VH-VL binders against NAD kinase (nadK). Designs and how they scored, part 183

Target 1, 268 residues: NAD kinase (nadK), of Syntrophomonas wolfei subsp. wolfei (q0aze0)
Amino acid sequence: MKIILVNNRFKENTEKKAQEIAGQLSALNVEVIIDNGLDEPYAGTVDFIMVLGGDGTMLRAARRYGQRAIPVLGVNMGTVGFLSNIEINELAEYLPLILREEYSLEARMMLEVAVFQQQSLLTRVFCLNELLLRSNSPRMLSFALEISGQKLEPYRGDGLIVSTTTGSTAYSLSAGGPIADPQLDAFIVTPVASHIINKRPLVVSPEREISLHLLEEREAIIGIDGQIKMDFGAENRVLIKRAPHPLLMVNLKAKPFFTSIDRSLQRQ
Key: E = the ipSAE of ESMFold2; O = the ipSAE of OpenDDE; V2 = 0.75 times the mean of E and O plus 0.25 times the DockQ between their complexes.

## First folded at step 19 (VH-VL)

Design WW1 (from TT9 with light chain D32E; framework fv_ixekizumab; at its last read DockQ between E and O 0.87; V2 from the best seeds 0.82)
Fold by ESMFold2, look of step 19:
Parts: sequence; C-alpha cells; structure tokens
Structure WW1 (fold): chain C 268 residues (1-268), chain A 122 residues (1-122), chain B 112 residues (1-112)
Amino acid sequence: as target 1 above (268 residues)
Amino acid sequence: QVQLVQSGAEVKKPGSSVKVSCKASGGTFKSYAIHWVRQAPGQGLEWMGGIIPILSRADYNQRFKGRVTITADESTSTAYMELSSLRSEDTAVYYCARGHTWKTSHGYFDYWGQGTLVTVSS
Amino acid sequence: DIVMTQTPLSLSVTPGQPASISCRSSQSLLREIGLNYLHWYLQKPGQSPQLLIYFGSDRASGVPDRFSGSGSGTDFTLKISRVEAEDVGVYYCMQALQTPLTFGQGTKLEIK
C-alpha cells in the first residue's frame, strides 16, 4: 500500500508529526511519500492521501491530486475547518479501517479553469473552492460574463467569484453569496463590490460553461483557491467548467454540516 | 439495513439483449461498488464486472468483452447490467452484490440481490 | 486471471462432526500490510450467496463461531467445528486482490 502525506511546511510544526505518522505507517509496511509542497506532485500509483493540516493544505492537495481518483482524508492538527474529517489524536484509532479500506466517500465538485490569450491556451488549473477575478488597481473593472454562450448584461465592480458549493463558505460567503450544501454540484457566481444593484449571486448548473473577459483595458488578476494568482488583461479570457473528476473525500467520522456550520465559520 | 432488489425473471430469444436492474436501499449508494455475478444452472459463480458509482466508471471481466454494459443511476440508487447478443449458454441467474469498498477490487460482498433468472431459448 | 482451486468439490458429513474445505490460489493474495484478499461465501439451497468469512479469517456479522477461516498467501482453509443441518449448501472462496474477481469451483456440503 502507498500513501501520500500532505503537510504545509510553513504552518504550525507539522513536519515532525508527518515523520511520526510516516514511521507508524512504515511499521505496518505502508510505503509513505511526504508532500510538503516543495517538490512536483508524486506521479506514481497511490492508494490513499492523508492531509495533515487545515483547509488550506487540503486545497493544495485537491489541486495536485484531485483529478486522480484517489481517496483523500483530512486530518486536523488544530483549528477545525470545513474539510477535515478526524483529529490527529484519533488517527491511530482509525488506521485499521484505512488499511482495510472500510470507509465511505463523499464527492466534492472541482472547477477546471482554463486561461487563454486571444485563442491560445496559456494555462489550465483545477481548484476546490473558487476562482476570483478582481481588480489589481484602484479602478473598478468592466467585464462580461457568459454562461453557455448566453451573454449577461455587463458587470462593473471590483470583480467576480465563481465557486463550487464547497467554496460557498469561503470568499463567496464574505462577498454575499449563499451557503450551499457541499453535496450539491453547482457553480455559485458572486459579484464583488458590484456598482450595479441588480447583479445578485447566481446558482448555475454544473453542466454550464462559464466565461469571463474584460470589456476595457484594466489591471486584473485571477485568483485560485486564494493560493495561486495570475495576471489578467483585456487580451485574456477564462473558461470555467466542472472538472472531469470530483475530489474523493474520505468519511471515517460523521461531520454534521448544517448543525455545526456556525462553529466551523467562526474557527477559520 | 442495506437491501438490493433486482428486476424479475426474463425469457429471451438468442441474439436479443437483457437489462437487469438492482435497486439499493438502506445505505449510501455512491460510496460502494456494485458487482454483477452470474450462475448458470448447476454451476459456480462468475464475476461479470462492477461499477464505481462515485466515478460512473465500470470494470468488466474481459470474457464478456463488448457484450456487457454496467451503468448506475444515483438519483434512483439503481445499477443496471445489460447483456447483448444472448446465447443459450447465457441462461443463468444474475446477481448484483455490493462490495464493502468504493472500487471494484479488494471488496468482500456483504449484500446480495435475490437474483434474476434469465432464460435464453428458442 | 488468478485461478482459485477448491478441495474437495463435495463433502458428506455426519451431523455434529467437523468439516474442512481448502482453497488454493495461483498467486499470493497477501498484501504486505498483512491482509489476505480472500473471502468465503455460503450459498444455501435456493438462496443467494451470503458472506461468511472475509480477509481470510474474519467472520461476517451473524456467522456462528463454529465457522473459522485460516491460512495466508496461496493456501486457505475454512473449518466448521460441528456441522449442523443449516450449513448445507455450496461454499465458495473468492479472491479480490485484483480484477477480474474469481471464485473457486465451489464445495458442496451435504449431511450424511
């Protein structure tokens, strides 16, 4: 059996804990690959991914491995967010179930984001929470949103968020979007500081294609999960689709989303 | 309490197709592979293939190459097995079974459907 | 394909006496994590198969403790310490290490 341990080298001393867990797994004849974010994603065959840390570390694991149909378990090491399933001090209790593959899975929709210059693809990235288009100057943006070729009235403001239902509790929420059940597949399109009062958040079928481009020359950026940023100008267009594969999140412990939502929001 | 309920018996002519349904209840449909196993009269068990519902991806026993299609409909918690180009040797009881895991390997089958007799004659 | 071979193919047992069924695979079913991907099923007359033993030795829920599984790698044994009338049927081993999943030929157990 081969397991990837994903940690964040820049957050509360997780490297020592990752080594301890790797030792425990190796004693059970599990091959362990540690991914601390410095190297390219491991390309070989993997049975399971264990994320040590908070939601940010899970977002990186999802971008690196989420399209590979590998079960991913979130293990909390401090502050409980929305994407961890068990606490670090419970891991030994659950290891037998992990080895026997006696757990359930929850599918979480991901975004596929393609950025073009003119008609040429510049980059493709996957994300779990959201794409952000925002101004990179004091001036507001004027931009076009198309949904499956249907052009909406132009937007004007600081930007726009296109999120998954999982991302509904992240930046989209702060910008006025709804909280969505992460078991639903949908896009949530949330304006950021819109100067056009009729531009309310939209909930959009996951089968749609979403396109954004600027209507005038301005400095803008595209943000991905709050962790990747790229310049965006009038020569660019971004296309957003549902990713080919969902993130396969492991459930070992029940996580009652609706009864605990206020606690989870306050702790992030 | 997990239950698998299959569609009723069928009588088919050679060269035709049959589609057997398997409705799951009492559990999480998406998390577990659904397998199809057949048993000819007086014979043993033969794995035909299975589906991974969370990925909508099926794996097949290659001896049935091109003749079997396995699908799932999560909205109704139902898996389907369609066998085409039927021959008299396809007369068998067809079972669905749930594996304990999400993928088609490694699983033990803890829940079985009641079986569907498909008779190919005439 | 992994070939599964059961011995004997039929077994006639006096009530109250033990029974033993052997299952041999053409390849090891043991992963280095210590698990054998070998499962046993019982098909009673006129019924669907039911899980009896999984991972070589673990009893399924509701299975009496007179059933036990042992062995590792390529050689596995199912034992019934005292055969009862309800144990009549065909016993199958199945490997689940890799697809295609394959069964042994079956061992028919009858009361003598």
Scores: ipSAE 0.761, ipTM 0.890, lowest interface PAE 1.3, mean pLDDT 91
Fold by OpenDDE, fold request of step 20:
Structure WW1 (fold): chain C 268 residues (1-268), chain A 122 residues (1-122), chain B 112 residues (1-112)
Amino acid sequence: as target 1 above (268 residues)
Amino acid sequence: QVQLVQSGAEVKKPGSSVKVSCKASGGTFKSYAIHWVRQAPGQGLEWMGGIIPILSRADYNQRFKGRVTITADESTSTAYMELSSLRSEDTAVYYCARGHTWKTSHGYFDYWGQGTLVTVSS
Amino acid sequence: DIVMTQTPLSLSVTPGQPASISCRSSQSLLREIGLNYLHWYLQKPGQSPQLLIYFGSDRASGVPDRFSGSGSGTDFTLKISRVEAEDVGVYYCMQALQTPLTFGQGTKLEIK
């Protein structure tokens, strides 16, 4: 058995814990790869991925390994989030189940984000939460939103979020988007400070495609999961569709989503 | 508790096809592989194949030479096994079983259907 | 394919006496992590198979402690300390190390 431990090199506690867990797993004759984000993703075959940290680390793990159909377990290390399943102090208890592959899985839809310059593909990224288009100046953006070739009215505002249902409890939520059941596959299109007061978010079928481009010569940026940033101009176009493969999230412990989200919201 | 309920007995002519269903209840359908195992009269158990519902991917025993098709419908929590080009040797009780893992390998079968008798005769 | 060989193919036992069934695999079923991918099933007359022992030695839920599994690698044994009338049926070992999954021939247990 081979396991990848994903941690955050900028969080010393996760690095230390990764080394400890690696030692424990090695003692059980498990091969371990530690991925702190410094190097390229491990290209070899693996059986399991443990994400040590919070939601941010999970998002990075998803982008790096989510298309490989590998079970991914979120192990929380004292942070508040929605993407971890067990706590770090519970790992020892659940380790036998992991080794015996006695756990449930949940498929989470991911986004495929393609950014073009003119007709050339600049980059393609898979992500778990959202794509953000926002202004890089105090001025509002004017951009075209198309859904499956249907051209909507020109959009004016600070930006737009295209999120998965998983991402509905992330930035989309802060922008006024709906809370979505993560077991449902759908796009959530949430406006960011639209010139239209109370512009409603859209829930879009995962079978559709979403495209965005600027209508004016303005400076904008594309953000992905709050971790990737790139400049976006009038000659650029972004295409969003459902990723061909979902992220396989491990459920070792029951974590009822709606009870959890309700409790979390009450704390804010 | 988990239950697997299969469709009723079938009588088929040689050269025809049969499709057996297996409805799962009491658990998370996509989290576990569904397997098909058959047993000819007075014979042992033979693994035919299995499906990984969460990936919509099926693995097959090559001994059946492509005659087996395994599918799953998430909306109804039902797995299907279709066997084509039926011959008399295909007369058997066909079982569906749930693997304790999401994969088709490494798992044990913790729950079984009641079995479906398929009789192939001219 | 991994070949599974059971011995004996039939067994007649007096109630209260012990029984032993052997299962041999053509290659090792032991992984580096120490797990044997060998499972035992019992098919009682007129019923579907049911899980008896998994990973070589762990008893399934509801299985009496009269049943025990042992062995590692290529040689495995199922033991019944005191055979009862309800233990009548056909016992199968199965390897799940790799596809295709394969079963032993089965061992028919009868009461004298």
Scores: ipSAE 0.862, ipTM 0.927, lowest interface PAE 0.7, mean pLDDT 95
ESMFold2 (binder alone), look of step 19: mean pLDDT 93; pTM 0.954
OpenDDE, look of step 19: ipSAE 0.853; ipTM 0.922
ESMFold2, fold request of step 20: ipSAE 0.745, 0.749, 0.760; ipTM 0.884, 0.886, 0.891
ESMFold2 (binder alone), fold request of step 20: mean pLDDT 92, 92, 92; pTM 0.954, 0.954, 0.954
OpenDDE, fold request of step 20: ipSAE 0.848, 0.857; ipTM 0.919, 0.924
ESMFold2, last read: ipSAE 0.734, 0.739, 0.757; ipTM 0.882, 0.881, 0.891
ESMFold2 (binder alone), last read: mean pLDDT 93, 93, 92; pTM 0.954, 0.954, 0.953
OpenDDE, last read: ipSAE 0.855, 0.859, 0.850; ipTM 0.923, 0.925, 0.919

Design WW10 (from TT9 with heavy chain T28S; framework fv_ixekizumab; at its last read DockQ between E and O 0.89; V2 from the best seeds 0.84)
Fold by OpenDDE, fold request of step 20:
Structure WW10 (fold): chain C 268 residues (1-268), chain A 122 residues (1-122), chain B 112 residues (1-112)
Amino acid sequence: as target 1 above (268 residues)
Amino acid sequence: QVQLVQSGAEVKKPGSSVKVSCKASGGSFKSYAIHWVRQAPGQGLEWMGGIIPILSRADYNQRFKGRVTITADESTSTAYMELSSLRSEDTAVYYCARGHTWKTSHGYFDYWGQGTLVTVSS
Amino acid sequence: DIVMTQTPLSLSVTPGQPASISCRSSQSLLRDIGLNYLHWYLQKPGQSPQLLIYFGSDRASGVPDRFSGSGSGTDFTLKISRVEAEDVGVYYCMQALQTPLTFGQGTKLEIK
């Protein structure tokens, strides 16, 4: 059996814990690879992925390994988030279940984001939460939104978020987007500070495609899951689709989403 | 509790096809593989194939030479097994079973359907 | 394909006496993590198969403690310490190390 431990090299506690867990797993004759984000993703076959940390680490793991149909377990290390299933102090208890593959899975839709310059593909990225188009200046953006070839009225504002239902409790939520059941596949299109007061977010079928481009020469950026940033100008286009494969999230412990989100919101 | 309920008995002519259904209840449908196992009269158990609902991917026993098609409908929590080009030797009780894991390998079958008798006769 | 061989194919046992069934695989079913992908099923007359023992030695829920599984690698044994009338049926071992999944021939247990 081979397991990848994903941690954050900038958080010392996760590195130490990864080494400790690696030792424990090795003692059980499990091959372990530690991925702290410094090197390229491991290209070999893997049976299981443990994410040690918070939601940010999970997002990175999803981008690196989410398209490989590997079970991914979020192990929380004292942070508040929605993407972890068990606590670090519970891992020992659940380890036998992991080895015997005694766990449930939940499929989470991911985004396929393609950025073009003219007709040339600049980059293609898969992500779990969202794509953000945002102004890089005090000026509002003017941009075109197309859904399945249907051209909507030009958007004017600070930006736009296209998120998965998983991402509905991330930046989209802060921007006024709806909370979505993560078991539902859909796009959520949430305006960021639109010139139209209380412009409503859109819930879009996962079968549709979403495209964005600027209508004026303005400085803008694209953000992916709050971790990837790139410049975006008038010569660029963004195409957003449902990723061909979902992220397989491990459910070892019951964690009711709506109870959790209600509790989390109450704390804010 | 988990239950697997299969469709009723079938009588078919040689060369025809049969499609057996298996409705799962009492658990997460996508979390576990669904397998099909048949048993000819007075014979042992034979694994036909299995489906991974969460990926909509099926694995088959090559013994059937492409005659078997396994599908799943998430909306109804139902798995299907279609066997084409039926022969008299295909007369058997067909069982669906739930694997304890999401994969078709490594799993044990913790729950079984009641079985579906398929009789192939001219 | 992995070939599973059971012995004996049939046995008649007096109630209260012990029974033993052997299952041999053509290749090792032991994984590096120490787990044997060998499972036992019982099919009672007129019923669907039911899980009896999994991973070589673990009893399924509701299975009496008179049933026990042992062995590792290629040789496995199912034992019944005191056979009862309700134990009548056909016992099957199954390997799940790799597809296709394969069963033993079955062992028919009858009461004398």
Scores: ipSAE 0.872, ipTM 0.932, lowest interface PAE 0.7, mean pLDDT 95
Fold by ESMFold2, fold request of step 20:
Structure WW10 (fold): chain C 268 residues (1-268), chain A 122 residues (1-122), chain B 112 residues (1-112)
Amino acid sequence: as target 1 above (268 residues)
Amino acid sequence: QVQLVQSGAEVKKPGSSVKVSCKASGGSFKSYAIHWVRQAPGQGLEWMGGIIPILSRADYNQRFKGRVTITADESTSTAYMELSSLRSEDTAVYYCARGHTWKTSHGYFDYWGQGTLVTVSS
Amino acid sequence: DIVMTQTPLSLSVTPGQPASISCRSSQSLLRDIGLNYLHWYLQKPGQSPQLLIYFGSDRASGVPDRFSGSGSGTDFTLKISRVEAEDVGVYYCMQALQTPLTFGQGTKLEIK
């Protein structure tokens, strides 16, 4: 059996804990690959991914491994979030179930993001929470949004968020978008400081294709899950679709979404 | 309570097709693979294939290659097995079963449907 | 394909006496984590199969403790310590290590 342990290299306690857990797993004849973000994602076949840390570490794991149809378990190391399932001090209790594959799964929609320069594909990335288009200067953006070939009236403001339902509690929420049940598949399209009064957040079918491009030359960026930044200019276009595969999140312990919203939003 | 309920018995002519349904209730449909197992009269059990609902992906026993199609409809929590180009040797009871895991390997089958008799006769 | 071979294919047992069924696989069903991907089912007359033993030795919920499984790798045994009338049926082993999943031929248990 082979497991990837994902940790955050910028938090030393997660690095030490990852090595401790790797030792425990190795004693059970489990081969362990530690992914602290420095090296390229492990390319070989694995049975399971264990994420040690908060929602940010899970976001990186989802971007790296989410399209490979591998079960992913979030293990909380102190900060209450939306994407962990068990606490670190419970891990030993659940190890037998993990080895026996006696757990259920929850599918979480991901975004496929393709950025073009003119007609040439520059990059394709996947994300769990959101794509952000925003101004990188004091000036507002003027940009076009198309949904499955339907051109909306131009947007003007600081930017736009295209989020999954999982991402509805992240930046989209701060920008005025709704909290969505993560069991739903949908895009949530939320304007950021729109100059146009009637541009409301939109909830959009996951079958749609979303396109964005600038209508004026301006300094802009594309943000992915709040962790990756790319320059975006008038020569660029971005296409957003539902990713081919959802993130397969492991459920070992019930995590009540609706009764925990306030606590999870404080992320402490 | 998890329960698997299959469609009723069918009588078919050689060369036709049959589609058997398996409706799951009382649990998560998409977390667990649904398997199809057949049993000819007086014979043992034979695995035909299974579907991974969370990925909408089916795996097949190559013995039935090209004749079996397994699908799932999450909105109705129902799996389907369609067997085409029927022959008299396809007369059997067809069972659906739920594996304890999301994929088609490693699973033990903890819940079984009641079986569907398919009779192929001229 | 992994071939599963059961012996005997039929047995008759006086109520209260033990029974033993052997299952052999053409290749090892043991993974390095110590699990054997071998499961046992009972099909009572006129019924669907039901799970008895999983991972070679674990009893399914509701299965009496007179049923036990043992063995590892390629050789597995199902034992019934005291056969009762309710135990009549056909017993199958199944490997789940890899697809296609395969069953043994079955062992028919009858009461004398």
Scores: ipSAE 0.779, ipTM 0.898, lowest interface PAE 1.3, mean pLDDT 91
ESMFold2, look of step 19: ipSAE 0.776; ipTM 0.899
ESMFold2 (binder alone), look of step 19: mean pLDDT 93; pTM 0.956
OpenDDE, look of step 19: ipSAE 0.849; ipTM 0.918
ESMFold2, fold request of step 20: ipSAE 0.750, 0.759; ipTM 0.890, 0.890
ESMFold2 (binder alone), fold request of step 20: mean pLDDT 93, 93, 93; pTM 0.955, 0.956, 0.955
OpenDDE, fold request of step 20: ipSAE 0.862, 0.868; ipTM 0.926, 0.930
ESMFold2, last read: ipSAE 0.763, 0.757, 0.761; ipTM 0.893, 0.889, 0.890
ESMFold2 (binder alone), last read: mean pLDDT 93, 93, 93; pTM 0.955, 0.955, 0.956
OpenDDE, last read: ipSAE 0.868, 0.871, 0.861; ipTM 0.931, 0.932, 0.925

